VHH binders against Abasic site processing protein HMCES (HMCES). Designs and how they scored, part 44

Target 1, 269 residues: Abasic site processing protein HMCES (HMCES), of Homo sapiens (Human) (q96fz2)
Amino acid sequence: CGRTSCHLPRDVLTRACAYQDRRGQQRLPEWRDPDKYCPSYNKSPQSNSPVLLSRLHFEKDADSSERIIAPMRWGLVPSWFKESDPSKLQFNTTNCRSDTVMEKRSFKVPLGKGRRCVVLADGFYEWQRCQGTNQRQPYFIYFPQIKTEKSGSIGAADSPENWEKVWDNWRLLTMAGIFDCWEPPEGGDVLYSYTIITVDSCKGLSDIHHRMPAILDGEEAVSKWLDFGEVSTQEALKLIHPTENITFHAVSSVVNNSRNNTPECLAPV
Key: E = the ipSAE of ESMFold2; O = the ipSAE of OpenDDE; V2 = 0.75 times the mean of E and O plus 0.25 times the DockQ between their complexes.

## First folded at step 7 (VHH)

Design q68 (from a12 with N58Y; framework vhh_8pnl_2)
Fold by ESMFold2-Fast, scan of step 7:
Structure q68 (fold): chain B 269 residues (1-269), chain A 117 residues (1-117)
Amino acid sequence: as target 1 above (269 residues)
Amino acid sequence: QGQLVESGGGLVQPGGSLRLSCADAGFTFSSYDMAWYRQAPGKERELVARITSGGYTYYADFVKGRFTISRDNAKSTLYLQMNSLKPEDTAMYYCAAGLEYEDTDYWGQGTRVTVSA
């Protein structure tokens, strides 16, 4: 996974993340650094994306089932990194393979500290190799959506008013991530950054790409992944596997250029 | 078929130069770490040079000072400038791309480099 869409306005995104804590109380996640959230139809690595994480990471004695939503840099910068420029990290941390996550120090250490997060997106993009051409076909990949009488559908949206109806009750994609905290050697704010855990593609996606993000399908999986106060690393890793509960459609080559940030990036062709 | 397309290989005499190119077939090139590997007949594939998405470069000891890896994100193309070529550099050269720590997601089909008098 190397490109996502996360375009919802902050208030809509917050409501889409409504959840119940351990006591069954309905809650909205509390924001940290909300001004750093930048909605986009075309998010690339090294940009910021919103993630969910346990409130216990920030507040001593907080209920570990309560959630924070925070923008984090895509591309994990290990806590031990000693240079001043994170973009010059000597290896790529955009994705983390599930099969080697406990063998790589950059991922094993934060995972041992309970630094699990859920990466939020409208969906993600992948590029399928096409027979007989040098071009690849991009696809937008997302959870199956429940259509209501008034919500419309992504295939029928052709104007701003119709697009608003599509997004009113959109089910956000929830991907398993690991984050770390890096203190710049020259001082300044702590940098929070994340990686997306990847698995082998499910059968439904195998003709598009051979890898997929580890998707947490449903609130039970999301809650267990986030709750590092009650769920051990070993138990949480059992949630990491391919899922078939995914859908997709072809999109235009407009998405290829990461500078393009319009609804055309995810519109069906 | 591989995911990336290499070109620029050929036959050259010792001391000569070649420039290899690797063209992306339409994925988000600028986000990937890119690398050149090589494989000589009867030997294992070995890393020659890597360039991260942020521009950090790594070179195997056997090519330091002779080879230069570079990338052009606007053209979605990776390069390997090979100078002072030796018979020991004879191999198939493969382009590779990855988003995962020390792992490769995509491989090219390879381009042949022969250094011989």
Scores: ipSAE 0.311, ipTM 0.647, lowest interface PAE 3.6, mean pLDDT 87

Design q7 (from a12 with T104H; framework vhh_8pnl_2; at its last look DockQ between E and O 0.75; V2 from the best seeds 0.00; counts 0 for: pae E 4.5 > 2)
Fold by ESMFold2, look of step 9:
Structure q7 (fold): chain B 269 residues (1-269), chain A 117 residues (1-117)
Amino acid sequence: as target 1 above (269 residues)
Amino acid sequence: QGQLVESGGGLVQPGGSLRLSCADAGFTFSSYDMAWYRQAPGKERELVARITSGGYTNYADFVKGRFTISRDNAKSTLYLQMNSLKPEDTAMYYCAAGLEYEDHDYWGQGTRVTVSA
């Protein structure tokens, strides 16, 4: 997973993240650093994207079921990294394989600190190799959405008001992530950064690509992944598996160039 | 669309040089770790050299001092300068790109390098 769409305006995104705390009270996540949110149809590694994490990471004795939403850098920079420039990291941390996560210091250390997050997106892109060539067909991959007058399909959006209705109540893709906090050696603000955990693709996606992000399907899974105060690392890792509850459609090659930030990136072709 | 294409292979005498190129116009080239691998007939594919998105390089023991990996992000091109070539360097050479530690999801079709007297 190396490309996502996360294009909703901040207020719409926040509303889509409504949740219930452990007492059953409806809440919205509280933002940290909202001005760092950069919505785009075409997010790539090193960009900031919003993630959910437990309030307990920020406030002593907070209810660990309460959620913070914050933009973080895609590409985990480990807290132990000693160079002044994150580009000097000796390996790529955009994704983290689930089958070796406890064997890699870059991921094991923050995971042991309970640094679990939920990475938010409209959906993700993946490229399918065309038979007999190195040519690739991009697909936009996302949760199945309810088709109503208020939540019409992407293909039915032929005007600004219909486009708004498509994204009204859009079910955001919720991917399991690990984050870390890096203090630059020369001082400055702490850098929050994340990796997306990957698993083998489900049968429905295996013709497109052999890996997929670990998707947390439903509020129970999201709550358990976030709640490091009540859910151990070992129990949380049981949530990490492929899901068949996913849909997709082919998109234009416009998405190939990450500088293209338009609705065409995710429009069906 | 979105593919890695190698070039620059060929037949070279021992002690000669070649420069391999790998182009990719369909990806965010600067975000990817890139690598060269090689595979001789009947052998496993092995790492030759890698370069991270930030420019950190690593070389296999068998090629240190003879090969240089580099990248040009403006041209979305990866290079391997191969000097002092030996017959044991004969193989198919593959360009690879990835976003995970030690895993590359995108591969080229390869270019043949033959080193013979």
Scores: ipSAE 0.230, ipTM 0.652, lowest interface PAE 4.5, mean pLDDT 87
Fold by ESMFold2-Fast, scan of step 7:
Formats: structure tokens, C-alpha cells, sequence
Structure q7 (fold): chain B 269 residues (1-269), chain A 117 residues (1-117)
């Protein structure tokens, strides 16, 4: 996974993240650094994206089931990194393989500290190699959605105007992430950054790409992944596996250039 | 799957030079770590050189000082400049791209380099 869409206005995104705490109370996540949220149809690594994480990371003795939403840099900068510029990292941390996560120091250490987060997106993009050609067909991949106005899910026949109406009740994609906190050696604000855990693709996506993000399907999985106060690393990692509960449609090559940021990036072709 | 397309291989005499290229469709090329691997007949595939999205380079000891890896993000192209070629450099050369350390989502089908009199 190396490209997502997360375009919802902040208030709509916040409502889409409504949840129940351990007491069964309906809540909205509390924002940290909301001004750093930049909606886009075309998010690439090194940009900021919103993630959910437990309130317990910020407040000692907080209820670990309560959630914060915060923009974080995509591309995990390990806490031990000693250079002043994160671009000087000697390896890419955009994604983290599920099968080696406990073998890599950059990921094992934050996991041991409970630094699990849920990465939010409208969906993600992947590029399928077309048979007999070097061209690739981009796809927008997302949870199945319920179409509010007329029963059914959104489809290729929907116009861009009709697509704008579905966002009010859009089910956000919830991907398992690991984050870390890096203190610049020359001083300045702590940098929060994340990586997306990846798994082998499910049968439904295998014709598009052989890898997929680890998707947390449903509130039970999301709650267990976030709740590092009650759920151990070993138990949380059992949530990391492919899902078949996913859909997709082909999109135009407009999305190829990460500088393009319009609804056309995810509109069906 | 051959998502990346290598070119520039061929036959050269010992001491000669070649420049390999690896072209991509241009999707977020600048965000990917890129690498050159090689595989000689009957041997395992081995890392030759790597360049991160930030420009950090790493070389295998057996090519250090002779090969130079570089990238052109505007052209979505990876290069390997090979100087002072030796018969031992004869192999299929593969480019690879990934968003994880040591893991590559995309591989080319390879370009053949033969160093022989």
C-alpha cells in the first residue's frame, strides 16, 4: 500500500469515526493537531494522514478504550534515529510486513510499547499490471458501502455528482498501523509517524496485486487493536490477516500523478 | 511479474562499461526504495546496490568503487553505471522497488550482462 484517498472534511471524518467506549457510551474521537489534517484524494508516503490511537498514550491512567484522532507522518521514523532529517533514513518504512514485524527493531520496539494505531482512509489505490503490456490499471479499493438514496452499493455507473452524496455515510477503511515518536536531536516538536502493516492479498485482490494492507474489519477488531492497555502485542497480532470483505473499481490514470487531487482520482471509469 | 522494465544489458569486454536502466510507469516512484540484484547461472540472487527514496546508497563489497546507483524521479528511472567490468560480473541483472526494507513489491524480468573477450 503506497497511495490512499482521505478527502473528507474534518467534521465529516470525525462523525465517520463515531464509536462506543468500554461503558457503551457513544463518543467521537478527540482531535490532536487538527490543523495538520490535509484532506486529499491522492495521499502519498511522507504526507500526514489521520490515525486513531488510544487516549492512554497521552494521559496516564486514561481509559484505554477512549480514542484520539491525530494526523501522523506516513513513513515511520524510529525513536532511535539520530540524524536531524528523517529523509536520511537508510530504509523505507511506508509498509511493514506482518511476517517479519517482530524481527525488525524499527517495528518491534514501538509494538512493545503498545504503539498501535488505526490508519484511516476512504480507500487505497493499487496498480494492476495488464497482461501482455507494461501499462498498469489503477484501482480504488475500499470497504463495501451501502448506497443511501437507492439501496445497493456504489458502482461504476455513478457519476461524480452522485459520488459526492455517498460520503455522508461512507464507511472508512481501517488499516492496522504501528507508530513511533521521534524527538529531533536539534530540538523541536516530537514527530509522530506510522507504517501500515501488510499481508498477502485475499483471493478477491490477488489479480490486482499480491500484497494488501492488514484491514481491521469491524469495531471489535478496531477496538482490540487500539486497546494496548488490555490487549497484549501477541493477542493484537492475531487480528492481522487478509480480509475478503473488500471491493474495488478501476479508475483513470489521473491518479498516477500524486499531485493530482480531484474527485476524478477515485471516480469509476 | 515484470512490473519494472530493465534495459542496457549486453556483451562487453573485460574493463568495459555499461549503464543499466529500469523504467517505471511513474506512480510515486520517488517514494520507493530501489535496488539492483543479480543472479549468475547456478548461483543465488544477490544484492548489488540499493538507493532509498531519500538518496542513501548502499553497495555490495564486490562492486564498491566500480558501480554507481542513481535515480531520476522526474523520469521515474533507476540507473546502474557499471565500470571496470569483470567476467565475474556476468549475470542477469534485476531491478526491484519496494516500500519496506528488504522487501520488494515490484521486480523486473531482468537484463543480461555478459563480460567476455
Amino acid sequence: as target 1 above (269 residues)
Amino acid sequence: QGQLVESGGGLVQPGGSLRLSCADAGFTFSSYDMAWYRQAPGKERELVARITSGGYTNYADFVKGRFTISRDNAKSTLYLQMNSLKPEDTAMYYCAAGLEYEDHDYWGQGTRVTVSA
Scores: ipSAE 0.531, ipTM 0.778, lowest interface PAE 2.0, mean pLDDT 88
Fold by OpenDDE, look of step 9:
Order: sequence, then structure tokens, then C-alpha cells
Structure q7 (fold): chain B 269 residues (1-269), chain A 117 residues (1-117)
Amino acid sequence: as target 1 above (269 residues)
Amino acid sequence: QGQLVESGGGLVQPGGSLRLSCADAGFTFSSYDMAWYRQAPGKERELVARITSGGYTNYADFVKGRFTISRDNAKSTLYLQMNSLKPEDTAMYYCAAGLEYEDHDYWGQGTRVTVSA
């Protein structure tokens, strides 16, 4: 996964992240660093994207089932990294392969500390390998959405009002991530960054791409992944597998340029 | 469109030089690990050189200092400078890109390099 969409306004995004804590109380996640949230239809590595994480990471004795939402840098910077420039990492940390997550110190260490997060997106983009052509077809991949009687195809929202309604009820893609905290050697603010755990693609996606994000499907999976206080690393890792519960549609080449940030990026062609 | 396109291949005499290019037409190039692979007729595809998003390079043993992998992020282009070419270097050369360590998500169509007297 190298491109995502996360364009919802902050308030809408927050509402979309409503959850029940372990007591069954309905809650909204609290924001950390909300000013770092930059909505975009075209998110690339090294940009900030919102993730969910347990409140216990920030507050001692907090209920670990409570959730915080925070923009973090896409591309994990390990806490032990001593260079001043995070771009000088010796290996790519945009994604983390599920099969080798425990073999790589950069991922194993933060995971062992319970630094699990849920990366939020409208969906992610992938480019299909076209045999015999120099062109790759991009696809937008996301959770199936509940068709409300009026909700035509994502592209058929004729009115801005209808579009807003569609997105107000949009089920966000919830991807399993690992995050870490890095203190720059020269001082400054702590950098929070994340990697997306990847798995082999499900059968439905296999013709598009051979790898996919580990998707946490449903509130239980999301809760267990986040709750590092009650759920062990071993148990959490059981949640990491391909899912068939995805849909996709072809989009225009507009998304190819990471600078393009318009609804056309995810619109069906 | 997010395709890797190789160029710069051709016929060269032993001891000659070629510069291969791989242009990325749509990806966040700077975020990708890049690599050159080659496949000779009847042989398996093999790694020639790798360059990480951070600029770290690794070479196959057969390169022996003859080749240099580099990248221009501004141009979204990967290069392979090949010097002191040998007949054994004759192969199809492929560009690859990945966002995971030791994994490649995208491949070019290849450019043919022929080293012959």
C-alpha cells in the first residue's frame, strides 16, 4: 500500500470513529495534535495520516479500551534511530510484512511495547499490472458500503448535499499498523510514525495486486488490536490476515500524481 | 500512469559502457526502494543492484565495482551506470520498485543489454 485517501473533515472523521469502550459506553476518540490532520484524497508515504491508538499510551492508568486519534507520519521511524534525518533509514518502513514482523527490530520492538495502531482511510489505491501495456490501471479499494436507497454509486452523488451524506456514513477502512516514537537527536518534538502491516492479497484482489494491507474488519478486531493492555502481541497477531470483505472500482489516472487532491482521485471511471 | 519504463539498453562491445534508466510515471518515487534485476537467456532472474529510499546501495557479487546504481528523486528516475561490460552481462535488465524490504511491487518491462564483440 503506497497511497490512501483520507479526506473527511475532522468532525466527520471523528464521528466515523465512534466506538464502545469495554463498559459498553459510546465514545468518540479524543484528538491529539488535530492541527496536523490534513484531509486528502491522495495520501502518500511521509505524509501525516490519522491513526487510532489506545489512550493508555498517553495516560498512565487509563482505560486501555479508550481510543485516541492522532495524525502520525506514514513511514515508521524507530525510536533507536540516531540520525537527524528520518529519510536516511536503511530500509523501507512504509509497510511491514506480517510474516517477518517479528524478525525486524524496527517493528518487533515497538510491537512488543504494545504500540499498535489502526490506520484510518477512506480506502487505499493500487495499480493493476496490465499485461502487454505500458499502462497501469489504478483502483480504489475500500470496505463495502451500506447502500442507502438514495446512495447511487459513489460517482452518482449528483448534489454536493448527497455527496456529503454519502461520506457522513462512510465506513472507514481500518488497517493494522505499528507505530513508534522517535526523539530527534538535535532535540525538538517527538515524532510519531507508523507502518502499515501487509499480507498476501485476498483472492478478489489478487488480480490487481499480490499484497494488501492487513485490514481489521469490525469493531471487535479494531478493539483487540488497539487494546495492548488486555490483548497480548500473540493474540493480536492472530487478527492479521487477508480479508475478502473489500470492494473496489477503477479510478482515473488523476491519482497517479500525488499532488492531485481532488474527488476525482477516487471517483469511478 | 504508475509504470516503470526502462531504457538505455543496446548492443555494446566488451569493455564498453551503458547507462540504463528507469522512469517512474506515477508513483511516489522517493518512497520506494528501487532495484535492478537481470535475466539472461535460460537463467533465473538475479539481483544486480539495490538502492533504498534512504539512498543505501547494495550490489551483487558479480558487479565488482563496475556498476553504479543511483536515483534522481526530482526526475523520478533510477539509473544503472554499467562500465567494463562483459559478455556475461548480456541479459534483459529490469527495474523494480517496492515499499517493503526485499519485496518488489512493481516491475518494468525490461531493456535488453547485449555485450558482444
Scores: ipSAE 0.530, ipTM 0.786, lowest interface PAE 1.2, mean pLDDT 90
ESMFold2 (binder alone), look of step 9: mean pLDDT 80; pTM 0.807

Design q8 (from a12 with T104F; framework vhh_8pnl_2; at its last look DockQ between E and O 0.72; V2 from the best seeds 0.00; counts 0 for: pae E 4.3 > 2)
Fold by ESMFold2, look of step 9:
Structure q8 (fold): chain B 269 residues (1-269), chain A 117 residues (1-117)
Amino acid sequence: as target 1 above (269 residues)
Amino acid sequence: QGQLVESGGGLVQPGGSLRLSCADAGFTFSSYDMAWYRQAPGKERELVARITSGGYTNYADFVKGRFTISRDNAKSTLYLQMNSLKPEDTAMYYCAAGLEYEDFDYWGQGTRVTVSA
């Protein structure tokens, strides 16, 4: 997983993240650093994207089931990193394999501190290599969406106003992540950064690519992954597996160039 | 990831040199770690050299000193300069790209290198 769409305006994104706390009360996540949110149809590693994390990471004795939403850098920078420039990291932290997560210091250490997050996106892109050719077909991959009388699917959008209806009540993709907090040696703000955990693809995606992000399907999975106050690392890792509850469609090659930030990036072809 | 296309393979005498290229048209290299792998007939695919998105390089023990990996992110091109070639270097050479530590998800079709005894 190396490309996502996360394009909704901040207020719309926040409402899409409505959740229930442990008492069953409907809430919205509280923002940290909202001005760092940079919506785009075409997000790449090193860019900022919003993630959910437990309030307990920020406030002593907070209810660990309460959620904060904050933009973080894609590509985890370990807290122990000593150089002043994160590009000097000697390995790629865009993704983290679930089967070796406890073997890699960059991921094991923050995971042991309960630094679990949920990475938000409209969906993600993946490129399929077609047999007998050097070309790859990009796909946009996302949760199945509920059709309402007022809205259609991405594939049914035939006008600008119908396109706007597609994104009303969009179910955001919720991917399991690990984050860390790095203090630059020259001083300045603490850098929050994340990696996306990956798993073997489900059967539905295996013809596109052999890996997929670990998707947290439903409120219970999201709540357990975030709640490091009540859910141990060992129990949380049981949530990390492929899901078949996913859909996709082919998109044009416009998305290939990460500078293209238009609805065409995810439009069906 | 767009398309990984290798080129520059061929037939050379022992002690000769080749320069392999891997182009990634339609997709930027900027976020990816890149690598060259090789596979001789009947053998497992093995790492030859890797280079991170930031330019840090690492080489397999058997090729240290003879090969040089490099990248040009502006041109979306990966290179392998191969010097002092030996018959045991005969293999299909593959370009690979990935976003996970020491794991490569995208592969080219390969280019053949043959070093005549």
Scores: ipSAE 0.217, ipTM 0.649, lowest interface PAE 4.3, mean pLDDT 88
Fold by OpenDDE, look of step 9:
Structure q8 (fold): chain B 269 residues (1-269), chain A 117 residues (1-117)
Amino acid sequence: as target 1 above (269 residues)
Amino acid sequence: QGQLVESGGGLVQPGGSLRLSCADAGFTFSSYDMAWYRQAPGKERELVARITSGGYTNYADFVKGRFTISRDNAKSTLYLQMNSLKPEDTAMYYCAAGLEYEDFDYWGQGTRVTVSA
């Protein structure tokens, strides 16, 4: 996964992240660094995207089932990294393969510290190879959405009002991530960054791309992944597998340019 | 994620130079680790050089300073400058791209390099 969409306004995004804590109380995640949230239909690595993480990471003795939402840099910078420039990493940290997560220090160490997060997106993009052409067809991949009687295809929102309604009830894609905290050697703010765990693609996506993000499907999976206080790394890793509960549609080449940030990026063609 | 298209291969004399190019038709070139691999007849594919998204480079031992991998993110193009070519360098050269550590998911069709007197 190298491109996502996360364009919802902050308030809508927050509401979309409503959850129940372990006591069954309905809650909204609290924001950390809300000013770093930049909505976009076209999110690339090194940009900030919102993730969910346990409150226990920030507050001692906090209920680990409580969730925080925070924008983090896409591309994990390990805490042990001593260079002043994160770009000097010797390997790509945009994605983390699930099968080797425990073999790589950059991922194993933060995971062992319980630094699990849920990366939020409207969906992600992949490009299918076209046979015989140098062109690739981009696809937007997301959770199946509940069709409200009036909600035609994502593209059929004829009115801005209808579009807003569609997105107000949009089920966000929840991807399993690992995050780390990096202190720059020269001082400054702690950098929070994340990697997306990847798995082999499900059968439905296999013709588009052979790899996909590890998707946490449902509140239970999300809760268990985040709750590092009660759920061990071993148990959490059981949640990492391909899912068939994904849908997709072809989009225009507008998404090809990472500078394009318009609804056309994810609109069906 | 673009189609990787290699070019620049050809016939060259020992001691000669070639510059390989790999054009990425994909749109996230700057995010990818890139690499050159080669496969000689009857041999396994082997890593020649790697360059991370951040520009960190690594070379196979046989390169010995003869080759330079570079990238132009603005042009979405990967390069391999090959100097002091040897007959042993004769191979199909492949461009590869990946977003995962040491894993490359995208491959070009290859360009043939022949070093012969």
Scores: ipSAE 0.757, ipTM 0.881, lowest interface PAE 0.7, mean pLDDT 91
Fold by ESMFold2-Fast, scan of step 7:
Structure q8 (fold): chain B 269 residues (1-269), chain A 117 residues (1-117)
Amino acid sequence: as target 1 above (269 residues)
Amino acid sequence: QGQLVESGGGLVQPGGSLRLSCADAGFTFSSYDMAWYRQAPGKERELVARITSGGYTNYADFVKGRFTISRDNAKSTLYLQMNSLKPEDTAMYYCAAGLEYEDFDYWGQGTRVTVSA
């Protein structure tokens, strides 16, 4: 996974993240650094994206089931990194393979500290190789969406105009992530950065790409992944597997250029 | 991502030089680690050189001092400068891109390099 859409205005995004804490109380996640949230239809690595994480990471004795939403840099910078420039890292941390996550120090250490997060997106993009050519067909991949009585089918059959109407009650994609905190050697603000855990593609996506993000399907899975105060690393990793509860449609090549940031990037063609 | 297209291969004499290029159309090129792999006749594919999104380079021992990998993010192009070529360098050379630690999941179709006496 190397390209997402996360375009909702901050207030709409916040409402889309409504949840229940351990006591069953309805809540909205509390923001940290909300001014660093930059909505876009075309998010690439090194940009900031919103993630959910446990309030216990920031407040001692907080209920670990309560959630913070914070923008973090896509591309995990390990806490042990000693250079002044994160771009000098010797390996790519945009994605983290589930099968070797406990063998890589960059990921094992933050996992041991409970630094699990849920990466939020409208959906993600992948490029399917076309047979006999070097051309690729981009696809927008997202959770199945509920239909309103006034909405037609959501997907490739919808016009771009109809597609724009579905955002008010959009079900956000919730991807399993690992984050870390890096203190610049020369001083400055702590950098929070994340990686998206990846798994082998499910049957439904295998013709598009052989890898997919580890998607946490439903509030039970999201809650268990975030709750590092009650759920051990071993138990949380059992949530990391492919899902078939996903849909997609082909999109225009407009999305290919990461500088393009318009609704056309995810509209069905 | 768009496509990876290799070019610059050809026939050279031992001791000669070639510069391979890999053009990326539509990728977020600057975010990807890039690599050159090769497959010699009768052998499996092997890593030749890697360059991270931040510019860190890593080379196979058999090319150190002879090959230089570089990238031009503005042109979305990866290069491999190959000097002091040997017959053992004869292979199909592949460009690769990836976002996972030491794993590449986007590949070109390759460009052929032949080094003959």
Scores: ipSAE 0.538, ipTM 0.771, lowest interface PAE 1.8, mean pLDDT 88
ESMFold2 (binder alone), look of step 9: mean pLDDT 81; pTM 0.821

Design q9 (from a12 with T104N; framework vhh_8pnl_2)
Fold by ESMFold2-Fast, scan of step 7:
Structure q9 (fold): chain B 269 residues (1-269), chain A 117 residues (1-117)
Amino acid sequence: as target 1 above (269 residues)
Amino acid sequence: QGQLVESGGGLVQPGGSLRLSCADAGFTFSSYDMAWYRQAPGKERELVARITSGGYTNYADFVKGRFTISRDNAKSTLYLQMNSLKPEDTAMYYCAAGLEYEDNDYWGQGTRVTVSA
């Protein structure tokens, strides 16, 4: 996974993240640094994306089931990184393989600190190798969506009005992430950055790409991944596996250029 | 596999030079770490050189001072400049691309380099 869409306005995104804490109280996640949220149809590594994480990471005695939403840099910068420029990191941390996550210091250390997060997106993009050609076909991949009378099918995106209506009740993709906190050696604000855990593709996606993000399907999985106060690393890692509960459609090559940030990036072709 | 296309291999005399190229489809190149691996007959595939998305380079001890890895993000192309070639450099050379540490998501088909008199 190396490209996502996360375009919802902040208020719509917040409502899409409504949840219940351990005691059954209905809540909305509380924002940190909301002004750093930059919605886009075409998010690449090194940009900021919203993630959910436990309130306990910020407040010593907080209920670990309560959630914060915060923009974080895509591309984990380990807490031990000693240079002043994160772009000089000696390896890529956009994704983290599930099968080697406990073997890599960059990921094992933050996991040991409970630094699990849920990466939010409308969906993600993958590029299919086309048989007999050097061309690639991009696809937008997302959770199956519930159709309502006021929401048109995104498969019938022949008007801007239909696209506006589908987003009111969009089910956000929830991907398992690991984050870390890096303090610049020469001073400045702490940098929060994340990686997306990846697994082998499910049967339904195998013809598009051989890898997929570890998707947390449903509130039970999301809650257990986030709750580092009650759920150990060993138990949380049991949630990391391929899922078949995903849908996709082909999109225009407009998405190929990460500078393009329009609804055309995810519209069906 | 087949995501990347290598070129530039061939037959060269000891002490000669070759420049290998690796091109992708041009959609995500700048975000990936890129690497060159090689595999000689009867041996396992081994890392020759790696260049990160940020431009940091790393070389195997057996090529330091002789090979130079570089990338051109505008052209979505990876290069390996090979100087002072030795018979021991004879191998199939593969390019690879990845979004995580020491792991590769994509591999090329390889280009053959033969160093002999």
Scores: ipSAE 0.506, ipTM 0.757, lowest interface PAE 2.1, mean pLDDT 88

